# VH-VL binders against Matrin-3 (MATR3), part 4

Target 1, 76 residues: Matrin-3 (MATR3), of Homo sapiens (Human) (p43243r398to473)
Amino acid sequence: RVVHIMDFQRGKNLRYQLLQLVEPFGVISNHLILNKINEAFIEMATTEDAQAAVDYYTTTPALVFGKPVRVHLSQK
Short names: E, the ipSAE of ESMFold2; O, the ipSAE of OpenDDE; V2, 0.75 times the mean of E and O plus 0.25 times the DockQ between their complexes.

## First folded at step 1 (VH-VL)

Design i5 (framework fv_ixekizumab; at its last look DockQ between E and O 0.44; V2 from the best seeds 0.00; counts 0 for: pae E 13.3 > 2)
Fold by ESMFold2-Fast, scan of step 1:
Structure i5 (fold): chain C 76 residues (1-76), chain A 123 residues (1-123), chain B 112 residues (1-112)
Amino acid sequence: as target 1 above (76 residues)
Amino acid sequence: QVQLVQSGAEVKKPGSSVKVSCKASGYTFTDYYIHWVRQAPGQGLEWMGVINPSGGSTDYNQRFKGRVTITADESTSTAYMELSSLRSEDTAVYYCARGDFWSGYDYYGMDVWGQGTLVTVSS
Amino acid sequence: DIVMTQTPLSLSVTPGQPASISCRSSQSLLHSEGKTYLHWYLQKPGQSPQLLIYEVSNRFSGVPDRFSGSGSGTDFTLKISRVEAEDVGVYYCMQSTQLPYTFGQGTKLEIK
């Protein structure tokens, strides 16, 4: 039920930008933004919420600070 | 001025359903979660569930075992909580409350509460 | 689910005297981000709950400085340095570290 976001740039309000990508798809129960690697894991309340976010970004570009990022369902 | 205003008191028969409304004003409705919490007479607070008005996704307390449904209407800035298969022990004041949804900001849990709606289940 | 246990269930305090309420959780409330999501609410008679303290020790806007929160892990305390008549009601601790959110059973504060 975790959404994996990668290839983003660091910047002010990074946490907000990342959470904003998945917020419309469900309730966010947890998140982890990796300190040295440009990857983040956002845990949704349900697997269906996480899948909905991933499915949406297969056809709609996911943008952080105006730049494309990758959004996948986590293997964790 | 931030407010949550709930619908009025209801008296219901066992086995029926009740639907309580919660109208938000004074802020952007889709920026906050809406939680539902109930309180039986003389008892404590019990969390029922939450909705993200942006997209309508929900999470429920399993104690209600599929009897609770929470919805939101962005066009009217109104959240709803429907409880089905009512029993006498569902007699309670039902509250809606606004909660923060962004980790990394100040998480208050629930900072603004509606006035409550008394639901009485009697035969 | 995380179980929240409050002690005492009720207390009577003379105006101007201190009051202390404890809250224990069945597991640590420390979130992976380093924050502890424990909050305190007051429900005055006939009113909706109101937020007093968020994230263990932060006073919510408009809350008098006689209220303070402390604690870590599984053990938390709300203190009122000098109880006033307006402080009567039921105090609840609540965790939002994980879903479902859970409340303590409440502590009723009365004036002697």
Scores: ipSAE 0.006, ipTM 0.656, lowest interface PAE 10.7, mean pLDDT 84
Fold by ESMFold2, look of step 2:
Structure i5 (fold): chain C 76 residues (1-76), chain A 123 residues (1-123), chain B 112 residues (1-112)
Amino acid sequence: as target 1 above (76 residues)
Amino acid sequence: QVQLVQSGAEVKKPGSSVKVSCKASGYTFTDYYIHWVRQAPGQGLEWMGVINPSGGSTDYNQRFKGRVTITADESTSTAYMELSSLRSEDTAVYYCARGDFWSGYDYYGMDVWGQGTLVTVSS
Amino acid sequence: DIVMTQTPLSLSVTPGQPASISCRSSQSLLHSEGKTYLHWYLQKPGQSPQLLIYEVSNRFSGVPDRFSGSGSGTDFTLKISRVEAEDVGVYYCMQSTQLPYTFGQGTKLEIK
């Protein structure tokens, strides 16, 4: 249901850079970019969509501004 | 039942280090941040830093100039705070506290606190 | 660092009467995303701090409705409509709008 992205650098259009990582995998219902540390949470409409995104980035590098970031499935 | 249980009181000499543990139970450890806050005797609260146990990202209060190190062990659901080069001014009760990092745009602050660990620094 | 200043530093209140605690910040606590990250904590004697109010005015789960928060910008208030014996302790405001997070110096509430 929620994709957790971390270790990104901040920059112009950061929200777009983060959202485009998961947009191909389903409907984004909510997102939160933390202001105090470089982490973000992107809620998708279904757990299957979120899992698909995380599984894809297990073998394919996820990049934000050209730099690798970590992508995990959040547990709640 | 959500709970944070800290290690016991410590007596340390100036120049040494201390490592305080904070064991979490009753929730998924990696879903929340762990903050560290201290309180000198008869004084107010001072924020020291935070860790995201998922992935280990940290941020620190620069007042400590790299003397503080916060870590987390997912396998034991335990966070640690190590403060090095201890001074008498570091005598305080050290608290760990859980922070919510998911709630849409609502941020609750630190909602569950450990019982505190007294660290006394004296020669 | 944002300096948080509480007034009064101590307060003695007759049971059943209202109490009011002020917290002022050296800079606006309004974050660029439009939220104000000001929180209130109570530390009862011999206990750890507990969250009362988050984001200015929202009561945390289990907090009695006699507690309320208000304010904006740099000026914030915690009110207790009818003080009870269980309300004794030290009240802290805290900001998390920018690093480092900072607390007010505390307001000790006693029963007269």
Scores: ipSAE 0.000, ipTM 0.637, lowest interface PAE 13.3, mean pLDDT 86
Fold by OpenDDE, look of step 2:
Structure i5 (fold): chain C 76 residues (1-76), chain A 123 residues (1-123), chain B 112 residues (1-112)
Amino acid sequence: as target 1 above (76 residues)
Amino acid sequence: QVQLVQSGAEVKKPGSSVKVSCKASGYTFTDYYIHWVRQAPGQGLEWMGVINPSGGSTDYNQRFKGRVTITADESTSTAYMELSSLRSEDTAVYYCARGDFWSGYDYYGMDVWGQGTLVTVSS
Amino acid sequence: DIVMTQTPLSLSVTPGQPASISCRSSQSLLHSEGKTYLHWYLQKPGQSPQLLIYEVSNRFSGVPDRFSGSGSGTDFTLKISRVEAEDVGVYYCMQSTQLPYTFGQGTKLEIK
């Protein structure tokens, strides 16, 4: 139930930018933003919510600061 | 036993590309980063880039100006490093190395190294 | 990029005597998270590099206690209390505080 976001650029209010990508799909229970590589892990309350987010961005580009990022479902 | 086993030596012409493989075993491939580091003959170590095998996120040393491409195949626990537009100064031993991933930082640096792959670029 | 400068670039040591290698960074290696990601590697002749010390002063698994690391900010030191024949090789410091990771030039240790 973890959403893996990759290839984003860093900028002001990055945390907010990343979390709002998955916020509409359910409750966020935890998150980790890596400080070296531009990727983040967002744990959703349910697997269904995480899957819904990933499914949505399969057909709709996920954007952070106007640039597309990759979104995957992670088991980690 | 944790180990990284790399592909064999390569001899390439200038302007061509080389792709070196690095097969991981003895641990969960997606739990650690894979770094690539090269060493020209008689010279020091140079960091090339890194990949997160889980999802394939990468970062590169910009000194290579986009000539480096790092990929990973989870199904085979293998990482790859492709270097294009080869030139004589690319002659070096290329190493893959495992880096810590858990905290989002490489706290332990590179704790496991491949045996190295010699790539010789000559006309 | 953070420039790592090692001194000396080479040294010859009599077995049983101590050795010291300095590593200086062009900027502080203290990460915003409060840790310092300075590591030491040894590359023995004909081998791949191997991790000796991580995060300034932590000996990696299997590394003898005659090896020690210290320092902070921009100045770091690797010490070998009693050099042995098996310690011959090139020592590298490396920072992983900031991308790209960067290595020192290396210090070649030989036995007299």
Scores: ipSAE 0.014, ipTM 0.733, lowest interface PAE 7.9, mean pLDDT 91
ESMFold2 (binder alone), look of step 2: mean pLDDT 91; pTM 0.937

Design i6 (framework fv_ixekizumab)
Fold by ESMFold2-Fast, scan of step 1:
Structure i6 (fold): chain C 76 residues (1-76), chain A 122 residues (1-122), chain B 112 residues (1-112)
Amino acid sequence: as target 1 above (76 residues)
Amino acid sequence: QVQLVQSGAEVKKPGSSVKVSCKASGGTFSSYAIHWVRQAPGQGLEWMGVIIPIFGTADYNQRFKGRVTITADESTSTAYMELSSLRSEDTAVYYCARDSYYYGSGSYFDYWGQGTLVTVSS
Amino acid sequence: DIVMTQTPLSLSVTPGQPASISCRSSQSLLHSSGKTYLHWYLQKPGQSPQLLIYEVSNRFSGVPDRFSGSGSGTDFTLKISRVEAEDVGVYYCMQSTQLPYTFGQGTKLEIK
């Protein structure tokens, strides 16, 4: 139930930008934004919510600061 | 540097439970996933499960059918693997191993514990 | 589950000669992220496994350049250009493309 976001640029309000990508799909239980690499993990309340977010961004570009990022379902 | 130190060897009777510990040092415990892998004598490696301490969530290899529970205590930087309803076939060396990422897909195990021998005998 | 098959299961090599170990997966290890999650470990006698190669071809820190990995899809190879005495042990490939993570059966490398 964790959404993995990769390859984003860093900027002001990064946390807000990342959480906004998944908030429409359900309740966020936890999140981790890495300092040393441009990756973030967002845990959704259900596996279905996480899958819905990932499925949506399979056909719709996910944008952070106007740049495309990669959104995948974490395998763990 | 990064080190995973496991609890000592145990001898258990069939039907009992065993709880093995894995204490992490040198790295940021809560930032990494900890996996458990076992190896029966003279056999290969078998993945058992993983715990992601910051999320408090665990995933398991379904072949253990609810017999395995993996937990973590962030205050002591220690992960635990408990295996219940022990059989002689559970005799193995149990390893903990650190995920290369902060809970990432495609993990590889960069550091391993020294292993804990669990012997199940009647 | 993805099944990982290694060949050979054992080999004996004269010091200084090359060695090659193959690993085949029952389905493609190419992940939706575009990465291929195939890794190689060495377990020396009486020791824990240690990481050699991650994501097909990347050497882990401290691993000598005589070790190299290659492959794609379902067919992967670990090569040792010049085998040394310290290389003895059992080599394992592992996939982490999907849960559950699975290992090959292991290849035992001995010195002649």
Scores: ipSAE 0.015, ipTM 0.708, lowest interface PAE 7.2, mean pLDDT 86

Design i7 (framework fv_ixekizumab)
Fold by ESMFold2-Fast, scan of step 1:
Structure i7 (fold): chain C 76 residues (1-76), chain A 120 residues (1-120), chain B 112 residues (1-112)
Amino acid sequence: as target 1 above (76 residues)
Amino acid sequence: QVQLVQSGAEVKKPGSSVKVSCKASGGTFSSYAIHWVRQAPGQGLEWMGVIIPIFGTADYNQRFKGRVTITADESTSTAYMELSSLRSEDTAVYYCAREGYSSSWYSDYWGQGTLVTVSS
Amino acid sequence: DIVMTQTPLSLSVTPGQPASISCRSSQSLLYSSGKTYLHWYLQKPGQSPQLLIYEVSNRFSGVPDRFSGSGSGTDFTLKISRVEAEDVGVYYCMQSTQLPYTFGQGTKLEIK
């Protein structure tokens, strides 16, 4: 139920930008942002919520600071 | 219909701390960030920090260094700003303001303000 | 920190006359998103600030069309085509391109 976001650039309000990508799809229960490798893991309340976010960004660009990022469903 | 209601005025001694509350009603609390801005008497606006309630993550103006702490309680839709080691120059009206999760990064609705007076 | 400078610091206008307030930033406010995060707030006497204009030129809901914003990069202007009594207060520009968010010193608008 974890959404994995990759290839973002660092900047002010980064966490806010990452939240914007997934919040419309459901309740967020946890997160982990790994600045050293530009990756984030956002745990949704349900697997369905996480899947909905990933499915949406399969056809719609996910943008952080105007730059495209990758969004995947994490393994556990 | 969105309203931010802040706690009442406080008079504090130098060296003490103050904790101001900001209760949100209307709208989804988790769908916006809460900013804190202060205004000393007759002076302009000064940004103190922001919190994203769903994660409890906060960013601060470095000018307040270790003195300011912003927290949120999603169960009561309330954000808090605590300022420690109070000085007379901390006398100000403290405002909370809402910012939606969007690309525009502006505060659309503000609380009524809380006057904090620091006097010996 | 980005420094915001407003001119003039005060102005007095006759009702019905236009008013213009300038705001200059120490760095460009154009962000990598292609957006410019400059906003204008009005603080009426004894009240909390209220949003007038966001992202340079967009009027917030309920704001009369006599208010307009313009500018780019580091130079921005707020114009009121015909000042009314209800427009009295202190106007602030604010940038949210970079943390910390910073405000101009404020421009006090008074009616003659």
Scores: ipSAE 0.007, ipTM 0.632, lowest interface PAE 11.0, mean pLDDT 83

Design i8 (framework fv_ixekizumab)
Fold by ESMFold2-Fast, scan of step 1:
Structure i8 (fold): chain C 76 residues (1-76), chain A 122 residues (1-122), chain B 112 residues (1-112)
Amino acid sequence: as target 1 above (76 residues)
Amino acid sequence: QVQLVQSGAEVKKPGSSVKVSCKASGGTFSSYAIHWVRQAPGQGLEWMGVIIPIFGTADYNQRFKGRVTITADESTSTAYMELSSLRSEDTAVYYCARGPYYDSSGYRFDYWGQGTLVTVSS
Amino acid sequence: DIVMTQTPLSLSVTPGQPASISCRSSQSLLHSSGKTYLHWYLQKPGQSPQLLIYEVSNRFSGVPDRFSGSGSGTDFTLKISRVEAEDVGVYYCMQGTHWPYTFGQGTKLEIK
């Protein structure tokens, strides 16, 4: 139920930008933005919510600060 | 109730390794990060690293990178910190501490284990 | 790494009197989220550290209202309005804004 976001650039309001990518798909229960690498994990309330976000960004570019990022289901 | 229980004190020779355990109770192990912090006798606190068990992800303070390994076993709700190539200056009390892994929590350490004294002497 | 500097390194207080501990960071602790991740811990003699104040001014569960935190940017203060015998120990500030997380060197509070 965890969405894994990679390859974003850092900037002002990064947390808000990342959370906005998944907020339309359901309730966010937790998130972790790694401080030294450009990866983030956002835990959704349900597996279905996480999957919906990932499926949407398969065909629609996920943008952070106007640039594409990678969105996948976490392997754990 | 949240409780972190660590393994007992150890005396080690220089060049050996030590593995300290930290068992979490209260059924919240998988939803939190487990940090390791050490304190040399009469000195301050030094953050060593963290593991987020549900992601299988561990990160380390550069000072210990290459010598420290943090692991977790979700089936037993236990985190481990292994420090290798021990030197006398590694003599310290080693603490595990729980923190929320979400950014809004500010990476604070809300509950701590009782500490494990590791003495390195020849 | 962010350097956290505490002053004083030690102080002795008569019971019932106030105490004040300062913590200065080498860089601003204001996070991009708008929050400031500065926390205060107390380590009583022979015990593990315990969380007192998180995010500058919020008291952790069970912490008496005698304890208060304040500050912004790089300058932070922990105040105890009326020191009690149970308050003896070493107080540490910690920053969680920048990687790696760092602690101040500690301030020892004793009863005189």
Scores: ipSAE 0.006, ipTM 0.648, lowest interface PAE 10.2, mean pLDDT 84

Design i9 (framework fv_ixekizumab)
Fold by ESMFold2-Fast, scan of step 1:
Structure i9 (fold): chain C 76 residues (1-76), chain A 121 residues (1-121), chain B 112 residues (1-112)
Amino acid sequence: as target 1 above (76 residues)
Amino acid sequence: QVQLVQSGAEVKKPGSSVKVSCKASGGTFSSYAIHWVRQAPGQGLEWMGVIIPIFGTADYNQRFKGRVTITADESTSTAYMELSSLRSEDTAVYYCARDRGYSGYDSFDYWGQGTLVTVSS
Amino acid sequence: DIVMTQTPLSLSVTPGQPASISCRSSQSLLHSEGKTYLHWYLQKPGQSPQLLIYEVSNRFSGVPDRFSGSGSGTDFTLKISRVEAEDVGVYYCMQGTHWPYTFGQGTKLEIK
């Protein structure tokens, strides 16, 4: 039930930008933004919420600081 | 009530490896990141690495040049830190510590009692 | 790596007197996400470190209100309004903003 976001640029309010991508799809249970690589993991309350976010961004660009990022369902 | 209980002291020869365990109780093990920090006798604290069990990811201080491996076994609520190619300067007390959240960015709220590893010929 | 510098390296204080410890970082600890990951720990003799203050100024559970933290950017302070015998030990600041995480050298607090 974890959304994996990759290839973003770093900047002010990065956490806000990343969380904003998934907040419309459900309750966020937790999150982890890696400090040495440009990847983040956002845990949703349900697997369905996480899947809905990922499905949405397969057809709609996910943007962080105006640039496209990759959004996948984490397998781990 | 969160407690981290570490394995006992060890004496090792140079070139060998050591694996220290850290068993968590009180709370959900997989919900928290576990850090490893060492302290040489009479010296300060040095961060070694972290594992976030729910994401299956670990991150390390490059100072250990791929000699350190941190793992976790969620079924036993135990984290492990293995340090290989031991040198005399690896003589230290090794601590595990829980991050307040699994983010790996927060403070270390609960610490194990420490494990003394002595490396000598 | 971010260098954390503590001043002073040692303090001798009479019980009831205040104590102040400074911590300076070689770079700003304001994370790009808007948080400052500067934490203070106390290591009592023969014990593991224990968390006192997290994210600059937040007192951890069970920590007496005589402890307070302040600061921003690169300059941080830990204050003890009235030192008690149980406060003896080594105080460490730590930054979690930049990888790898780094600690200050430690400040030893002794009772006179």
Scores: ipSAE 0.013, ipTM 0.647, lowest interface PAE 8.5, mean pLDDT 84

Design o3 (framework fv_ofatumumab)
Fold by ESMFold2-Fast, scan of step 1:
Structure o3 (fold): chain C 76 residues (1-76), chain A 122 residues (1-122), chain B 107 residues (1-107)
Amino acid sequence: as target 1 above (76 residues)
Amino acid sequence: EVQLVESGGGLVQPGRSLRLSCAASGFTFDDYAMHWVRQAPGKGLEWVSTISWNSGSIGYADSVKGRFTISRDNAKKSLYLQMNSLRAEDTALYYCAKDSYYDSSGYLFDYWGQGTTVTVSS
Amino acid sequence: EIVLTQSPATLSLSPGERATLSCRASQSVSSYLAWYQQKPGQAPRLLIYDASNRATGIPARFSGSGSGTDFTLTISSLEPEDFAVYYCQQYSNWPPTFGQGTRLEIK
């Protein structure tokens, strides 16, 4: 139920930008933004919510600070 | 204005412990990662440790891993560094530094305190 | 870890002159490079981030350039308060690392 976001640039309000990508699809139960690599993990309340977010960004660009990022369902 | 004030430094013998504190003001403390960076006398800067806004992500330099513990108290707007098993090579001015990236440690230090001196000597 | 090498170690100039300071990385850091100024007895101050962006309040005489492995800090016309030690820092790869510094001194 974890959405994995990759290849974003860092900047002010990064958490807000990342959480905003998934908030329309359901309740966020947790999140982790890695400081060693440009990747984040956002845990949704349900696996269906996480899948809905990933499916949406398969056809619609996900943008962080105006740049496209990759959105996948986490394997971990 | 952003202010960071370190305290807790002093002269200690090898093998002893010391706890550093950093009091923050002028910004929303719980929105930012915080860091400790040290500078040995007459030498350059060395990153020591990082803690994310919620303490969910913590990192240490290899030289201090297993001996130092970083922590924070967001209600008190304070950052801490517990230093155990101190060695002569830990002698340095220790700076508290604020991360520049909101909710993310980018390891870019936009504001620094004046530092607190730690001297490890017999 | 990425090693940053600064040159020259010491640069002796007069007020009004142009200063050019170099920082070289052992491997690419893209544009994730910052410059800090440190005056005697003071904490470092962020000057430049993302290789070329001036931090808030930093005078226009300071400029940064470069990408990948080769970076330059330029001070177009030195003021008396600019004589200090300058450090570059990468934040592309963990752990973040600093150069050993360039000391800018008055002739």
Scores: ipSAE 0.006, ipTM 0.651, lowest interface PAE 9.8, mean pLDDT 87

Design o6 (framework fv_ofatumumab)
Fold by ESMFold2-Fast, scan of step 1:
Structure o6 (fold): chain C 76 residues (1-76), chain A 121 residues (1-121), chain B 107 residues (1-107)
Amino acid sequence: as target 1 above (76 residues)
Amino acid sequence: EVQLVESGGGLVQPGRSLRLSCAASGFTFDDYAMHWVRQAPGKGLEWVSTISWNSGSIGYADSVKGRFTISRDNAKKSLYLQMNSLRAEDTALYYCAKDEYYYGSGSLDYWGQGTTVTVSS
Amino acid sequence: EIVLTQSPATLSLSPGERATLSCRASQSVSSYLAWYQQKPGQAPRLLIYDASNRATGIPARFSGSGSGTDFTLTISSLEPEDFAVYYCQQYSNWPPTFGQGTRLEIK
């Protein structure tokens, strides 16, 4: 139920930008933004919510600070 | 055990300068953003300044822009606030606070005890 | 900047009662809202982050709820040590801002 976001640029309000990518798809139960590498893990309340976010960004670009990032469903 | 210890406060005349320090221990200092938050006597909390883990992102409250400078020394695990052109309205208890994340866009999970700055003629 | 308005300014209750404190934002802060407790002569202490998550070591009687512009801190059964000033803070938009505080005092 975890969404894995990679390859983002860093900037002001990074956490806000990352969480905004998944908020439309459901309740966020937890998140972890790695301190020195450009990866984040966002846990949704349900597996269906996480899958919906990933599926949406398969066809719609996910943007952080105006630049595309990679969005996948975490395997673990 | 996370600890933040502020120092450098005191009584100063208007227009003078003062440098505050915050010594951190009990966590990996260079992985987190740090903040200065102040509280005037009998008043609420006012955010003053933020610095990211690597000093790459810095912000200031409008009331202190151009007068205060935040900095950090990760090797010494220390946070600083250089306060220039002090005004009576800067009189407050100054807290050092740790962000829960590296960038400065999170909640403040640990606070020091504060150091008192009094600007008076 | 986002303005946070806390109500009531002062809440007078007795130990064992339920306390409900409000924080309203001038525009949506999503769930990026924290609650802090400050006792006289002490630094603030984080109670709740991301609107509803209890910080480490915080007793179960403290709970937070809300999203967008309307947030609530609830203390289910007041203990003597809970009488303090409570502040909300948003970190959704730059700059971060605090509410003016609610003073919880003994009747």
Scores: ipSAE 0.000, ipTM 0.641, lowest interface PAE 13.3, mean pLDDT 87

Design o8 (framework fv_ofatumumab)
Fold by ESMFold2-Fast, scan of step 1:
Structure o8 (fold): chain C 76 residues (1-76), chain A 120 residues (1-120), chain B 107 residues (1-107)
Amino acid sequence: as target 1 above (76 residues)
Amino acid sequence: EVQLVESGGGLVQPGRSLRLSCAASGFTFDDYAMHWVRQAPGKGLEWVSTISWNSGSIGYADSVKGRFTISRDNAKKSLYLQMNSLRAEDTALYYCAKALYGDYEGFDYWGQGTTVTVSS
Amino acid sequence: EIVLTQSPATLSLSPGERATLSCRASQSVSSYLAWYQQKPGQAPRLLIYDASNRATGIPARFSGSGSGTDFTLTISSLEPEDFAVYYCQQRDSWPLTFGQGTRLEIK
């Protein structure tokens, strides 16, 4: 139920930018933005919410600070 | 608003020790990685050491490994550099610097530096 | 360690001209490269982070580009205050490293 976001660049309000990618798909339970690596894990309330976010970004580019990032499901 | 103030520099003989301090204010200190960067007279910038927000990740330049120790006290909003077995090549202006967004992506605020001179 | 080589070592230009500064890495740093400006007697100032993101308060005439091993800092139209030393820096891997600097001087 965890959405794995990769290949973003860092910037002001990074946390906000990352959470905005998944908020439309459901309730966020937790999140972890790695300190050294440009990867983040966002836990959704349900597996269905996480899957919906990942499915949407399969055909629609996910953008952080206007640049494409990768969005995958890390824990189903 | 953001202030970084270094102290502890001075003139010291080779083989001796110094402890540098950096007092931070104007930001949430424990959310950011902190760095020491030095600059020898008339030379370029050299990264010395980094410490993550929780002290869980620490890095050093090869030239200082085993001799220098970086540490932080989040309650006191202070960064430290313990410098042992000092060499003439360690002579430099030492800057304290703050990470831009909590990691290593760029150093957005720097102190004015504290001078360390290692000479006999 | 990753070595960053800046070129030219010195660039002599006049106000109003375009400046193009190069930074080349000995191995890929992805986009994990920053640019700094340093004036005599002052601490460095962050201009660009992660290759192309302009830091807060930095004028639009400054831009960064590149990825992998080849990076460029461009100043579209030089102002008098832009004559300074510029450094690139990578954060891809430990140890963190800076380039040797490019001195931008008045012609």
Scores: ipSAE 0.000, ipTM 0.627, lowest interface PAE 11.9, mean pLDDT 86

